VHH binders against q9xw16. Designs and how they scored, part 2

Target 1, 132 residues: q9xw16
Amino acid sequence: MSGWNAYIDTMTAAAPSIKRCAIVGAADGSVWARTEADNVFKASEEELKTFVALFNDVTQVPAKGADIEGVHYVVPRTEESLIFGKKENTGFFAVKTKSAVLIAVYEGPNEVAAQVRKAVESMQTYLNNAGY

## First folded at step 1 (VHH)

Design a5 (framework vhh_8ghr_2)
Fold by ESMFold2-Fast, scan of step 1:
Structure a5 (fold): chain B 132 residues (1-132), chain A 127 residues (1-127)
Amino acid sequence: as target 1 above (132 residues)
Amino acid sequence: EVQLVESGGGLVQPGGSLRLSCAASGFTISDYSYIGWVRRAPGKGEELVARISGSGGYTSYADSVKGRFTISADISKNTAYLQMNSLRVEDTAVYYCAKDSYEYFSGDYYSDAFDIWGQGTLVTVSS
């Protein structure tokens, strides 16, 4: 049990279509909290370190895509602190705060993605306001 | 010119079958696009009956057509299909092929998320 797990619980309650998610350190990709057991977010330390480094220049990401949990996602575009992608039945939203990166992996069509994006962006705002 | 062209509509008896085709031109069906079939009957709003990702990895169906309709795509022919079986009188509608894109992730733009629409094809189910 960690204090950070409460934020994972909040996001998954707000968007039940989230299958797996994590909160990681923006500087190094270290895992602060993640979904566990049958919904375990399974990304290697090396993959997460590579992923969070994408936020150093998000404009380069659409040309090369992004890898999460060994899956290569097409990233159609990025915003200043947002990277998102889709791969057939799966998709993700990742947002950067002052000191963290929130990653949510979901399943479903574009209609479902809007709820996931809202949940992740709401948590991004909350954590930034809390100094994280 | 970017467009979608539907074909295959017509008159069919209840219990019959029909296959609609949607040919894309000016763009390539791919993982960046979702192709959907949307229908509208007189006095009713729009209903998204089926959707497929360009790679065929995701399909979804309205509850009203599950088990009866099958959506598919042939990327080599740049064409999407809707196989309609066990047709009912209430399936009578104009069927539109529409392309949704990654840029329209918002569910608030559910029907408006489709940025390209075909001309529509009429399907009439009557006995």
Scores: ipSAE 0.000, ipTM 0.125, lowest interface PAE 14.1, mean pLDDT 78

Design a6 (framework vhh_4orz_3)
Fold by ESMFold2-Fast, scan of step 1:
Structure a6 (fold): chain B 132 residues (1-132), chain A 124 residues (1-124)
Amino acid sequence: as target 1 above (132 residues)
Amino acid sequence: EVQLVESGGGLVQAGGSLRLFCAASGFTVSSYYMAWLRQAPGKRREWVALIYSGGSTDYADSVKDRFTISRDNAKNTVSLQMNSLKPEDTAIYFCAAGEDYYLGSFDESEYDYWGQGTQVTVSS
């Protein structure tokens, strides 16, 4: 059974430019599901614990940036439940729900980023409505 | 017009194998989650297997390691390979499609389109 993996597959189908993604626990950063094999999401447990803690006060994040999979991203701004970053032709979108944080890493220009953001925000809305 | 047509059902002896096919027209199977459900005599429909739009699969505990669901996007079909069949697998098997992109459901009311079913009978 791949309950949470089905959501990973749905996101990557909706935005094929997603290179790697994961759904992690909002409280502790524990991995519920992630891309595997050739597109394995490789963030450590310690890095994810640090990352999800950023949602406790997103206003501080643009000053210092964020680290995902050992890569440092510039975070130009944040919204209440959204952190996104960019590094050259690579970027990420991360959104918080009641119980989870969804992280998607992509590669491509701004047009591609818009599709990735839509996929992540759609999943955020669905999970919040489902009580997660 | 949307249509789902099942085929491949029949009579098979316990321990045997059978492959069911579901041909879809009027929509693209890769954009839906596709499922197989079955209804044994005197019982409610129960979910057996599904494949999500992204390609992930789920199986009921009773069929894990025996059944495999797959799809052929070019032919717009979904298949169910059934191995090591048991008498308790005897049922009418239905192909169903749903547009809930984020969560496959086991409830019959969650599926938007249904086939008419194909009979599978497993003799002891």
Scores: ipSAE 0.000, ipTM 0.109, lowest interface PAE 15.2, mean pLDDT 82

Design a7 (framework vhh_3k1k_2)
Fold by ESMFold2-Fast, scan of step 1:
Structure a7 (fold): chain B 132 residues (1-132), chain A 125 residues (1-125)
Amino acid sequence: as target 1 above (132 residues)
Amino acid sequence: QVQLVESGGALVQPGGSLRLSCAASGFTFSTYEMRWYRQAPGKEREWVAGISSGGSYTSYEDSVKGRFTISRDDARNTVYLQMNSLKPEDTAVYYCAADSTIYDEYFGLSEYDYWGQGTQVTVSS
């Protein structure tokens, strides 16, 4: 058992354009694991609690956008368990599992966003099947 | 130009095994997640198994877990589904699917699934 940080390492290895990421509790936004040091995911406890609550009704999110690490992102559309956004040269993908929310912040053009999305969705599928 | 071609479907006895294959062409196979779905007569299409780009993660629907194994060979642009301990309830047309993120008009990104034609699996005595 390598803990939740092993899943962070796996996502960042699969998509090197991920700059910062975290795995948080779906109910309360509590941090289970996050990137550290030069890549520290900086969202506050209050911000994460607000963010995970967006998954209660994702259809309202495109009208408001979403805030991560104090940055306001335009959210062009959502899916039942997916919120993603873009702000200039930065973006994020966030997916909800049974008990967790995975958040990955990346930097780069739309070509790198495809890799980030696939890394996050692959992990979402794995964790759902593991009962998380 | 994009093609997914499934093969390996057959009539088998309960308890038997089959290996399905899906040969892909017309896209960069290694960057795509590959999935298997099935559809029985009168039912909606259901997800069966998935494998991540690069093959590091696999996932299964609960009813097939422990019996089915998904794998991929990126050198041959092929995804496989090994089906063991087959049951009559596994009778369905099995479909291969590839999912990618591509460019869209608003965000510069979109998603669509590529689907194969399907291969019939029948589990009957």
Scores: ipSAE 0.000, ipTM 0.123, lowest interface PAE 12.9, mean pLDDT 80

Design a8 (framework vhh_7pa5_2)
Fold by ESMFold2-Fast, scan of step 1:
Structure a8 (fold): chain B 132 residues (1-132), chain A 126 residues (1-126)
Amino acid sequence: as target 1 above (132 residues)
Amino acid sequence: QVQLVESGGGMVQPGGSLRLSCAASGFTFDDYAMSWVRRAPGKGPEWVSTISGSGGSTSYADSVKGRFTISRDNAKNTLYLQMNSLKPEDTALYYCAKEGIYDFWEGDYPSYFDYWGQGTQVTVSS
């Protein structure tokens, strides 16, 4: 919880286009850490519980899209441990590790999306190697 | 140039079957996932099914699961949709689509489908 805030800071420093992000439990969507104050990640724990369950079968997600912070995103495709979505000038990347799901919401054109994806995938690799 | 040409539509009675084909050209067919999308008159597009480039994974909309089968022949650059147990609700124009991709290195402009063919009409009537 308290220790996990350092990873939030690391991700936002690596990709300044991240507007809000969180690290949540993969099993239940419980929040381990999230951005706060002016950049508070607003998703409810019930929404997050629903969201992390999408990783149980990512092939169903493009048909329905995904909801984060009450916003419905079009999900063009998924990869085994990656769900990403787009809505106009906003988007998100979510990656699953052994024990966690990392979610980053960004604003900007596709050029900044590449930076955000790199930041969340780098953290995914780090956490997997650390046993999370 | 990239081109997708659908065929195989027609009129069929409820409970009948049809097989749709999509001939693809102008790109490396087995590098891309392919989808079927349909549009009923006066309605927006509805995704029907997707198959990976290798053919190793498939997915289906709940409305067609268990009745439709997507497949591909990469040697012939052809996508198929086998439609069984057709219902009046399946009446629509069916499109073959090459899914759009995000170029995360350059920031390419994505669309859910980066190319649509002309479509093939399926009409299910009593």
Scores: ipSAE 0.000, ipTM 0.157, lowest interface PAE 13.8, mean pLDDT 80

Design a9 (framework vhh_gocatamig_d2)
Fold by ESMFold2-Fast, scan of step 1:
Formats: C-alpha cells, structure tokens, sequence
Structure a9 (fold): chain B 132 residues (1-132), chain A 122 residues (1-122)
C-alpha cells in the first residue's frame, strides 16, 4: 500500500497543470497519498471526510458547492462518480472508485481542464480494474 | 458570441414575489446547464437554483418551495420565480451557464450575466 505515491506521480506527469492532488479513502477521507513540498495538498482530514461524503448523493452538490483546501468552488453539475468545480481560472476534478476518491486541483483554461479530467479518469479506470 | 442578460430585479416588500429573466444568445439553452447565483455585499457568491440540460433542477435549501427555476426553449431564456421573499434574499442575482459544447470532458462556467439587483425591504 506504500506504493500509492507512484499513482500521484503518474497523474501529475500526465497533466502538468495539476497544481495539487490526492488519493483518499472513499469511506472516511483518509489520505493514502498526496502531492508534497511546493505542491502540497493542504486539505485537512476533517475536510476530506466531509468531501468524500458528497459522493453519497452527488445530486445535492450543485446547490451548495464544495470546499477543498479551504477554498469554496462552484459545482455547476455532477455525474454518477464525478464532482467538478470551478473558481475563476482554477478548478478541481474528483472521481470515486470502489475504495478511493481521487482529487486533482488545477489552474488554467478549459483546454487544461480537459487534460486534468482525462488524467483523473484514466487513473479511476486503472484503480477500478485493480479492485480499488 | 455568448451573452446572458438578466432582468426583472427591483424593490419588493417581504412576502412579495418577483420573476427574474435570463435571455441567452450565442447558444441554445435546452442543451446546457444554466443556473442562478446571488451575491450580497461582503458575502460569497452562492448557487440559488440550477436547471440541467435534461430538465432536472436543483435548489439551495433556504429557497426550496419558494423559488422555481424554469426554461423556455422557444424564447431561449431561463427564469427564476421567487415567492415569499425575505429580507435575506436581498442580493445581486446572476445568470450563469455551463457550456459543454457537447464536450463531455470539460465545461465552461465562466459565462455570467451582468447581474440584476433584488431588494427586499419594507
């Protein structure tokens, strides 16, 4: 399980505009891996526990938005296993697998957002296929 | 060119009603998510109501049962019917859209109207 940092590295290499990201437990928001140093993902475990609970009913999320790293994001819509938000030129994509939630915070225009979403969804597919 | 133009704001007494209109140009409203947001001075901008391309709607808890979002595809417009207005509803109301362009992997949520002021006071 100590290999989870390799998946963070894979996502950030695939989409360099990811500023910060994390892989957390779907049940409790516990951090399995996150970006560190100059790109440290700063969300508290309490905030992450609240965030992963949003996947229990994603249809309620656009009415209230979502908070990540103390920043409030507008969530324009959700999909079955996807929550994404925007604030100015920043945003995030979060996807749920069987056991995990992947969160990537990015900065840039919509072309950048497309690359970030692709990287996160590719990892979601990989982890689901690996039984996570 | 994508444009959203709000209208219908004004001064109303508590318990009164207003209908806000959002006229869209440059895209077809039936194909996209549209939403009403509001912002009071010194407060964060918050989602009030949204309507998805499929027609389902979402509301913030404090307006459920009082506000109704609707879409008129023929007029390419979105509406917010506000009933039982309270002083706390005083804010500038903004129309905004998520333009996916049938691109399921991204959305543009940077299209906002100019805003329309709603004041609820006696």
Amino acid sequence: as target 1 above (132 residues)
Amino acid sequence: EVQLVESGGGLVQPGGSLTLSCAASGFTVSSYYLAWYRQAPGKKRELVAGIYSGGSTVYMDSVKGRFTISRDNAKNSVYLQMNSLRAEDTAVYYCATDLGYEDYYTSEFDYWGQGTLVTVSS
Scores: ipSAE 0.005, ipTM 0.271, lowest interface PAE 10.2, mean pLDDT 82

Design g1 (framework vhh_7pa5_2)
Fold by ESMFold2-Fast, scan of step 1:
Structure g1 (fold): chain B 132 residues (1-132), chain A 125 residues (1-125)
Amino acid sequence: as target 1 above (132 residues)
Amino acid sequence: QVQLVESGGGMVQPGGSLRLSCAASGFTFSSYSMSWVRRAPGKGPEWVSTISSSGGYTSYADSVKGRFTISRDNAKNTLYLQMNSLKPEDTALYYCAKDLYGSWPLPYSDYFDYWGQGTQVTVSS
């Protein structure tokens, strides 16, 4: 988890309302890096494998929602490489790159959500340009 | 201790060129992305350009794209900014900044753990 943790740190510093996040392989949901200790991203590799497969057909996701860390989120709509959801005072943004899926779980109002989305999309752009 | 020392600023006419340098010490320079940030009189800081730890990735503010080039020499612990086709609106104190994040900062991130003293660039006829 050395190396990739710098990208986790970048996202959490850019949007401090990110509570937990991870960078996982797009093909299999394998964890490349995640927040640890008090902010540990708790999703199992089996749950992540199921989650990254949602990007194979994002049009199906609003009908069934998405599960992250054992929490079921309502997904109001999707974009080609973006899945986002809300549950009460929490939410997530997940974006797909060539080789990775970035997942950020946050807490707070809509203004906070906008900052989290910007941080995740900026990282998506960088990783795509870097060939990931 | 971390130290960043900028140089190369000065007075130049519109259309002129300047090359800024930043000498870094007190940390492993090759492990960190570096940025140039400027502050015009009466304004807040504006991000100008970023270069990754290896030099393989560079990013520029829209206001300087095509005119400025960021580069680094990891063997000399030195960051550079080549400024061409300078305009009056480029007048500012230019700061070298060490990123908090190690190898990659966000293009729109203002998060730096250390800034240098700055070097003044004045563009006027």
Scores: ipSAE 0.000, ipTM 0.145, lowest interface PAE 12.4, mean pLDDT 81

Design g2 (framework vhh_3k1k_2)
Fold by ESMFold2-Fast, scan of step 1:
Structure g2 (fold): chain B 132 residues (1-132), chain A 124 residues (1-124)
Amino acid sequence: as target 1 above (132 residues)
Amino acid sequence: QVQLVESGGALVQPGGSLRLSCAASGFTFSDYYMRWYRQAPGKEREWVAGISSSGSTISYEDSVKGRFTISRDDARNTVYLQMNSLKPEDTAVYYCAADTYPLYPPWSSEYDYWGQGTQVTVSS
């Protein structure tokens, strides 16, 4: 069993506009927890392995974008531990902690995106402080 | 009946090595993320290393990177911490931890199972 599912529940409760999210291993993209049922996060492990490797050099990501769940996102810029992307009314925020990468896919306007970013970054801070 | 039992702590000279073990029982060990923490006298408990259930994701606190190695043996329900190039500042009681309950927001160490700890002393 995975106690990590409670972290997924916490993020989705804090930002209801999160459609799908996951917590994956930073070294290999292995899934620790993800949304399920109607909100199943569908990225393959191969795609996630490629995605988490982007954090090795985030400066190159805006030139090529990022793929999540088979969807190509435009990445307008990156920050040290943050990659975010946009495609029409859909977007994502991904943050790296010591051991994990948190990925949240949302739908909605920029006001919604700001709420999702806060939820993901709050969880990032909490997990880093907890040693993850 | 969940139990974590740490062992391997000892007195060593600076530059020495130790291997700590944590034997787990009472839960499905292979499903759990496992962690090592330490607590020096008068200080807060700090995270040292972690390893995912699959063993493929491993992480370390910055001060121990390159010196400590975490690993697990699911057949033996055991997590290990190999400690090399030990320094006096590594002196602490080392604890093994596993999540016992679904995590609650905000996350709390009160919901983890902790072992009794094993004392590591590094002195000349």
Scores: ipSAE 0.000, ipTM 0.160, lowest interface PAE 14.1, mean pLDDT 81

Design g3 (framework vhh_6fv0_2)
Fold by ESMFold2-Fast, scan of step 1:
Structure g3 (fold): chain B 132 residues (1-132), chain A 124 residues (1-124)
Amino acid sequence: as target 1 above (132 residues)
Amino acid sequence: QVQLQESGGGLVQPGGSLRLSCAASGFTFDDYAMYWVRQAPEKGLEWVSTISWNSGSIYYKDSVKGRFTVSRDNAKNTLYLQMNSLKPEDAAQYYCAKGLPYPYGSSEPYFDYRGQGTQVTVSS
């Protein structure tokens, strides 16, 4: 919906190294909004359902890694309500709110990754405060 | 095209009140958070307040808490700032801005459009 698309636009504007992102339901991985056209977020319904279930026990994720858009990422560690991973020059940050999971895929070195993380965590705080 | 038009500024005495309005057009107003920001002479832009799309989340700069109240009327595409107990330090050009909070929202708020502003002077 148009309302949730504004949040996608906000995250991509805050961190230009975000190449693709999505906001999905925490319970089922249903897509609320995602980047489209040349930057379309390509994860399947099945992949997203599996991905959001990782938040049920984030401590198990480093042993398995995580799959996003058919790409397997190494997850070095997790934090409460945060999963992040790297594969070469590509990475992601995913955070859980009360009702949603925000996923941002970026490209660039660790210096750029810090900016992406801040943008995603700021949106997480904003949505939690808004009751989402 | 996105347009934001502020009004309601003027000259008030310390302790006085003003109500600022911002008329928005050219975008779906109730899809976006809105900001009030200000710029005093020889200072940079200062974030003042944020209100979410549904008024469910409201934030203020510490120095204006308890004195300023932001609100919005989505049916009228209008943003408001009620300013009470005005101090000389509040004198500035006030702007409304379209956008959502970011990691630097309190010091470097994100906005993609800003109005022409309305002048607030606190004197005498």
Scores: ipSAE 0.000, ipTM 0.160, lowest interface PAE 11.5, mean pLDDT 82

Design g4 (framework vhh_gocatamig_d2)
Fold by ESMFold2-Fast, scan of step 1:
Structure g4 (fold): chain B 132 residues (1-132), chain A 124 residues (1-124)
Amino acid sequence: as target 1 above (132 residues)
Amino acid sequence: EVQLVESGGGLVQPGGSLTLSCAASGSTFSSYALAWYRQAPGKKRELVAGITSGGSTVYMDSVKGRFTISRDNAKNSVYLQMNSLRAEDTAVYYCATEPLPYYSGSYPPEYDYWGQGTLVTVSS
């Protein structure tokens, strides 16, 4: 039984530099799927609820940053449906669809970040086209 | 946040029919995909049927043609019409909010928003 785990698998295959990722409900941060076992995405329900609420006004995020898995990331800028952050050699991309938020945590230099962003945005487009 | 309450289970003879209902309260029901799972004694919980917010459905092979899942967004409800019931359908049936595609499971439920279950017994 893979459910939305098939989408997790698709993203991680497209960008192997994704260390951990999740698909969560846009309305409440409920986990639809996440990486597990050795690559478990460790964000709590409370943290995810707070995180998805950031998409209600992305313009406030660069002033405060964002917390994922208990790690505080600096958010240099945002776009309407995209929040991304950096902390040293690690970072994340999060995109909002109609019904979901996709979050991918990666490690590596700028070349890696570009691959991860492409994978996450590709999945965002697919889910929006599928009505999610 | 969504809360789910199942009803409609009971004792039925082989070949009989039952309709299960799942009523939702809380956040926006119409945006959720929903599924019926079942767990027979001594078995793991398995997906029976699922329905997307747009009304697309999926079924476990052993219930195709016998069971029908439907939803009524105005009533915040999802239903499972079960026809031609067999002894092997005996289980506690659970309603859950569900990611798609429809091959999911978590035990204990870390999928948020599982119901408490309703018992279906198919016996003469």
Scores: ipSAE 0.005, ipTM 0.113, lowest interface PAE 10.5, mean pLDDT 79

Design g5 (framework vhh_4orz_3)
Fold by ESMFold2-Fast, scan of step 1:
Structure g5 (fold): chain B 132 residues (1-132), chain A 125 residues (1-125)
Amino acid sequence: as target 1 above (132 residues)
Amino acid sequence: EVQLVESGGGLVQAGGSLRLFCAASGSIFSDYAMAWLRQAPGKRREWVALISSGGSTDYADSVKDRFTISRDNAKNTVSLQMNSLKPEDTAIYFCAAGYPLPSYWPTDSYEYDYWGQGTQVTVSS
């Protein structure tokens, strides 16, 4: 129920393969907006707090993997502000902005992942330019 | 242009061990996932082991618990420790480097950007 839901809608419209996504605070993992109803993003506050702390040193993440919604993902590599993972037919992309972390979980064959990454990175650029 | 050079291959008896090395040129080595693949006579090339830029590893079932892949980003090297070798491990072993595409899992359908020339491993009974 916030203005931030418009950004969720923008990401899901740009990449229909996104099944669940959220915008959370970079400092504490507090949920600013997330998909709801049949596509509810189910991560707990404590799980998100742990997840956003991974951005404090992304170089350590590929050795450990990452947990989202109780699912453990293998993280093949990271970039400065990007963590992504894969588990069978499920994957995610997470990007950090100045004050937020965007998380998008997708389901389907590997060929749809590139569209999801593009949507998440486009939103990251927009929010950074807007001062978030 | 990035170049990969393998070493450490040779002849070994069944039950023995070998350690393969791959030396990479270039300052971008740490950004790449590194893999070992092998090709036995008359067979298709098969993936053996992978290590991500940050050190997470994966192995083919045929070599799991016998082979260990590792990397040293400071020295631009990747290694494959092969223990409990079997005659069916006889193959040319290739080092490969690739930048994982977001849409691809590296162990399933990975397009490797760079390949070594290969090093022969022969395991005799």
Scores: ipSAE 0.000, ipTM 0.112, lowest interface PAE 17.1, mean pLDDT 80

Design g6 (framework vhh_8ghr_2)
Fold by ESMFold2-Fast, scan of step 1:
Structure g6 (fold): chain B 132 residues (1-132), chain A 126 residues (1-126)
Amino acid sequence: as target 1 above (132 residues)
Amino acid sequence: EVQLVESGGGLVQPGGSLRLSCAASGFTFSSYSYIGWVRRAPGKGEELVARIYPSGGSTSYADSVKGRFTISADISKNTAYLQMNSLRVEDTAVYYCAKDLTPYPLPWGSGYFDYWGQGTLVTVSS
């Protein structure tokens, strides 16, 4: 869908501290859209397939952590449709909708994290309401 | 009140160029919104041809116009443009400037816009 790139633009405009992000298929981790050029989201197809499968049982994730773009993140806790992690001054928020998983990688302190979470959750709500 | 006013339509020969303008009022391009150009050809349905997020500069195009049309926005003038090059007979249509309700666009499509201009006719013929 050519329109999926607009959702990436919308999230990064809402939270400029997002360094890289992607929208991927919930079933297989296939990339629908991602940040490009200097901010390209670099996760491999195999890594994304593994990552989206974490949403099948989020309760297991805090014990293992999660890998995004070859970086291992500590996941302190999860919610039913939300996985988030920390690695020093970087972090991510990932949310599942009916058909998609939104992943946003950011850098900065906790105040920045709150803005990124809000942007990702707002998009999650919007896509769920749109049937995605 | 949100208002969008198109201008720049007219008669042009195949291979020619036109630039459409969309003057916006009731909101600013520094706010969180998308502007699109939607066309309706005689006897056909609506087609979204180009969309821009003015504050971020992000643009998207229908496959039928990629490489020929360029959408742009001037934040200071609160005006969006559609530069149409290498025009073809099949580009003949009424062109509408449209804005979605935001903050987020629905998937690509003409049916997702809530505010529409009056339309400007573009006729491409010899």
Scores: ipSAE 0.000, ipTM 0.134, lowest interface PAE 11.2, mean pLDDT 82

Design g7 (framework vhh_7pa5_2)
Fold by ESMFold2-Fast, scan of step 1:
Structure g7 (fold): chain B 132 residues (1-132), chain A 124 residues (1-124)
Amino acid sequence: as target 1 above (132 residues)
Amino acid sequence: QVQLVESGGGMVQPGGSLRLSCAASGFTFSDYYMSWVRRAPGKGPEWVSTISSSGSTISYADSVKGRFTISRDNAKNTLYLQMNSLKPEDTALYYCAADTYPLYPPWSSEYDYWGQGTQVTVSS
């Protein structure tokens, strides 16, 4: 089994409101691990390649928004290693590490969004410290 | 207890400058997006500017672009707004506000924490 699937399990256990998530390569958007079965993360290879390229210049993203799983999200603000979007009561957080991008899609009120952001940023810190 | 305390407001003539400060306590300031929001007499709140937790993303309302500069000092838990070339239309009560997650729209009343406000009056 891929070791990366354990990190998917860890994130979803820490924030049960995560509906779907994935860990992808920062250079090319290749999927390292993702939620499966009833919670399958459905982004195409082309969409993920486009999405990870947004981290090359995050300052341009709020003007254009971002697409994940065929859904266009408004991106209110970005940080160097963080892109997040909102579409009604659905949203996402995506964070870049040295080698990976973590993407978590959630649904729920603002309290849920805060929990998901905390889980994703905690994993980002862990992976960066582990050299990923 | 979370507190946001604004200061630096006052009376100034058109074309003048003021620097507002917002002192934060009771939470991890460096984890929060910070915004300045103003309310003029008889009007609703108007978003002015936002700065991300790291400072990498900064946004301004069209009415203040090129005149106002938002900044933060995470070591001092302080948010700033440098206001240059002030106009009578900038007269308002200025609030600092904090959020930990994305809001839509970004200038809504849906911030996690608000300050009490500091008055800015631009008049000759």
Scores: ipSAE 0.000, ipTM 0.150, lowest interface PAE 12.8, mean pLDDT 83

Design g8 (framework vhh_3k1k_2)
Fold by ESMFold2-Fast, scan of step 1:
Order: C-alpha cells, then structure tokens, then sequence
Structure g8 (fold): chain B 132 residues (1-132), chain A 126 residues (1-126)
C-alpha cells in the first residue's frame, strides 16, 4: 500500500480549499500523516488527544466548541462520527473511522465547505472499507 | 488548481499505434495513483489501465493487456498510455484520472472523487 502521506495528498487535491489536514489515531491522537512545510498542521500532541476524545460523545461538542491549532471553533451541531466547526471565513471537518480521525481545515464560503466535506467523507468511507 | 490535460488522440488505421500523454498540475503528482479510462459513443466509461504512485505496480483491463502500456514520469508530472495493435473497438474518448492510492481495490473500483481531464479522441478506422 501507499503510505499515509499519499492520503493527505489525495484529500488536498480533491478539495484544493483545504489549507491544512491530518490523519491521526482515534485512540490517542498520534499523527499518522499531515500537511507539511508552508501548510504544516500545527496541532500539539496534547491538543490532538483532547480533540479525538470528543468523538466519545459528539453530542456534548456544540456546547464546548473545539480547539484545533490553538484556534477555538464554534461547532454549530454534530452528526454521528462527524464534527465540523466555523470561525469567520475558516472552518474544519473532522470524521472518525474505525482506527483514525481525519481533520481538514479550510478557508472559504459555504460552497467550499461542501466540497471539503465531500472529500473528507469519501476518504472516511474508503478507510472504513479498508479496515481502518 | 487541479488540472489534467490529455493529448495525443488521433485517427489511426487498424493495427496502428498511438501514445497518449496526460500533464498534471495542482497536486503532489508522485503520491497519486494515475489511471486511464475510455468512453465509446453510447457506452459506459470503462477503466483501461492504472499505475501506482511509486510506479512499481501497473494493472490493465483484460481487453488491452499485451497491447497497452501505462507509464509515468514524475519529474514531468506526466502519465502516458502507449497503445499498440489498435482495433476499431478501441475507438473512444480517453480520459486521464488521478485517484486514491488503493492497491487493495485496483483495478476494480471506480471512485467519484477521482479527478478527470477533458479527454482526447482516439478513432481507429480504415
């Protein structure tokens, strides 16, 4: 199989408005792959542990919001295995698979958000079918 | 941002050869599996050939095995399809696509999130 970096490249190509993204372990938030260089995903180890734990009960997240890369996002609602947030013109989509959490941070209007969500959900489906 | 541009399509006689090229931009080409598809008039689009991101693995539909060869040049962000011993039934628009790196699902899966070029017309006729 191709390494996890190839999946990062696939997602960013699928939705070019993704500014930064990562694939992390669902159990511990360990980084499997992330965007690098000028687009490096800068969440700390402790922040990612906190973030993936939100998937233990997504219904609590709208009351708290979520922190990614030191930025606090308003989470208007959640769906099963999906957390998304907004802060001004910036937003994120995060989805949980069996073993992983995919996080994509983007900039742009609602049309852009729809494309990012589609890319992230397509990858979620693929990874679940592959046993991840 | 993401762009795939096919070229090389032409009218050829049965038994002839063509080399198709697909120039890619806007993504990390070397990390992507690349594929060729074709669509004949009134028929569904079918997968033709695939090559892994590393270039170490290739796959082909049965009807083109031994006649077509897929290759890539990562320094030039280009994927190629060398087509030999062309037959009238190879007449189609040929499309380049960039897809998920899916060794366990190659060549049998078709994904809606593949990027597609505009296509290049190949006609095999006397």
Amino acid sequence: as target 1 above (132 residues)
Amino acid sequence: QVQLVESGGALVQPGGSLRLSCAASGFTFSSYAMRWYRQAPGKEREWVAGISGSGGSTSYEDSVKGRFTISRDDARNTVYLQMNSLKPEDTAVYYCAAGYPLPSYWPTDSYEYDYWGQGTQVTVSS
Scores: ipSAE 0.000, ipTM 0.105, lowest interface PAE 16.5, mean pLDDT 79

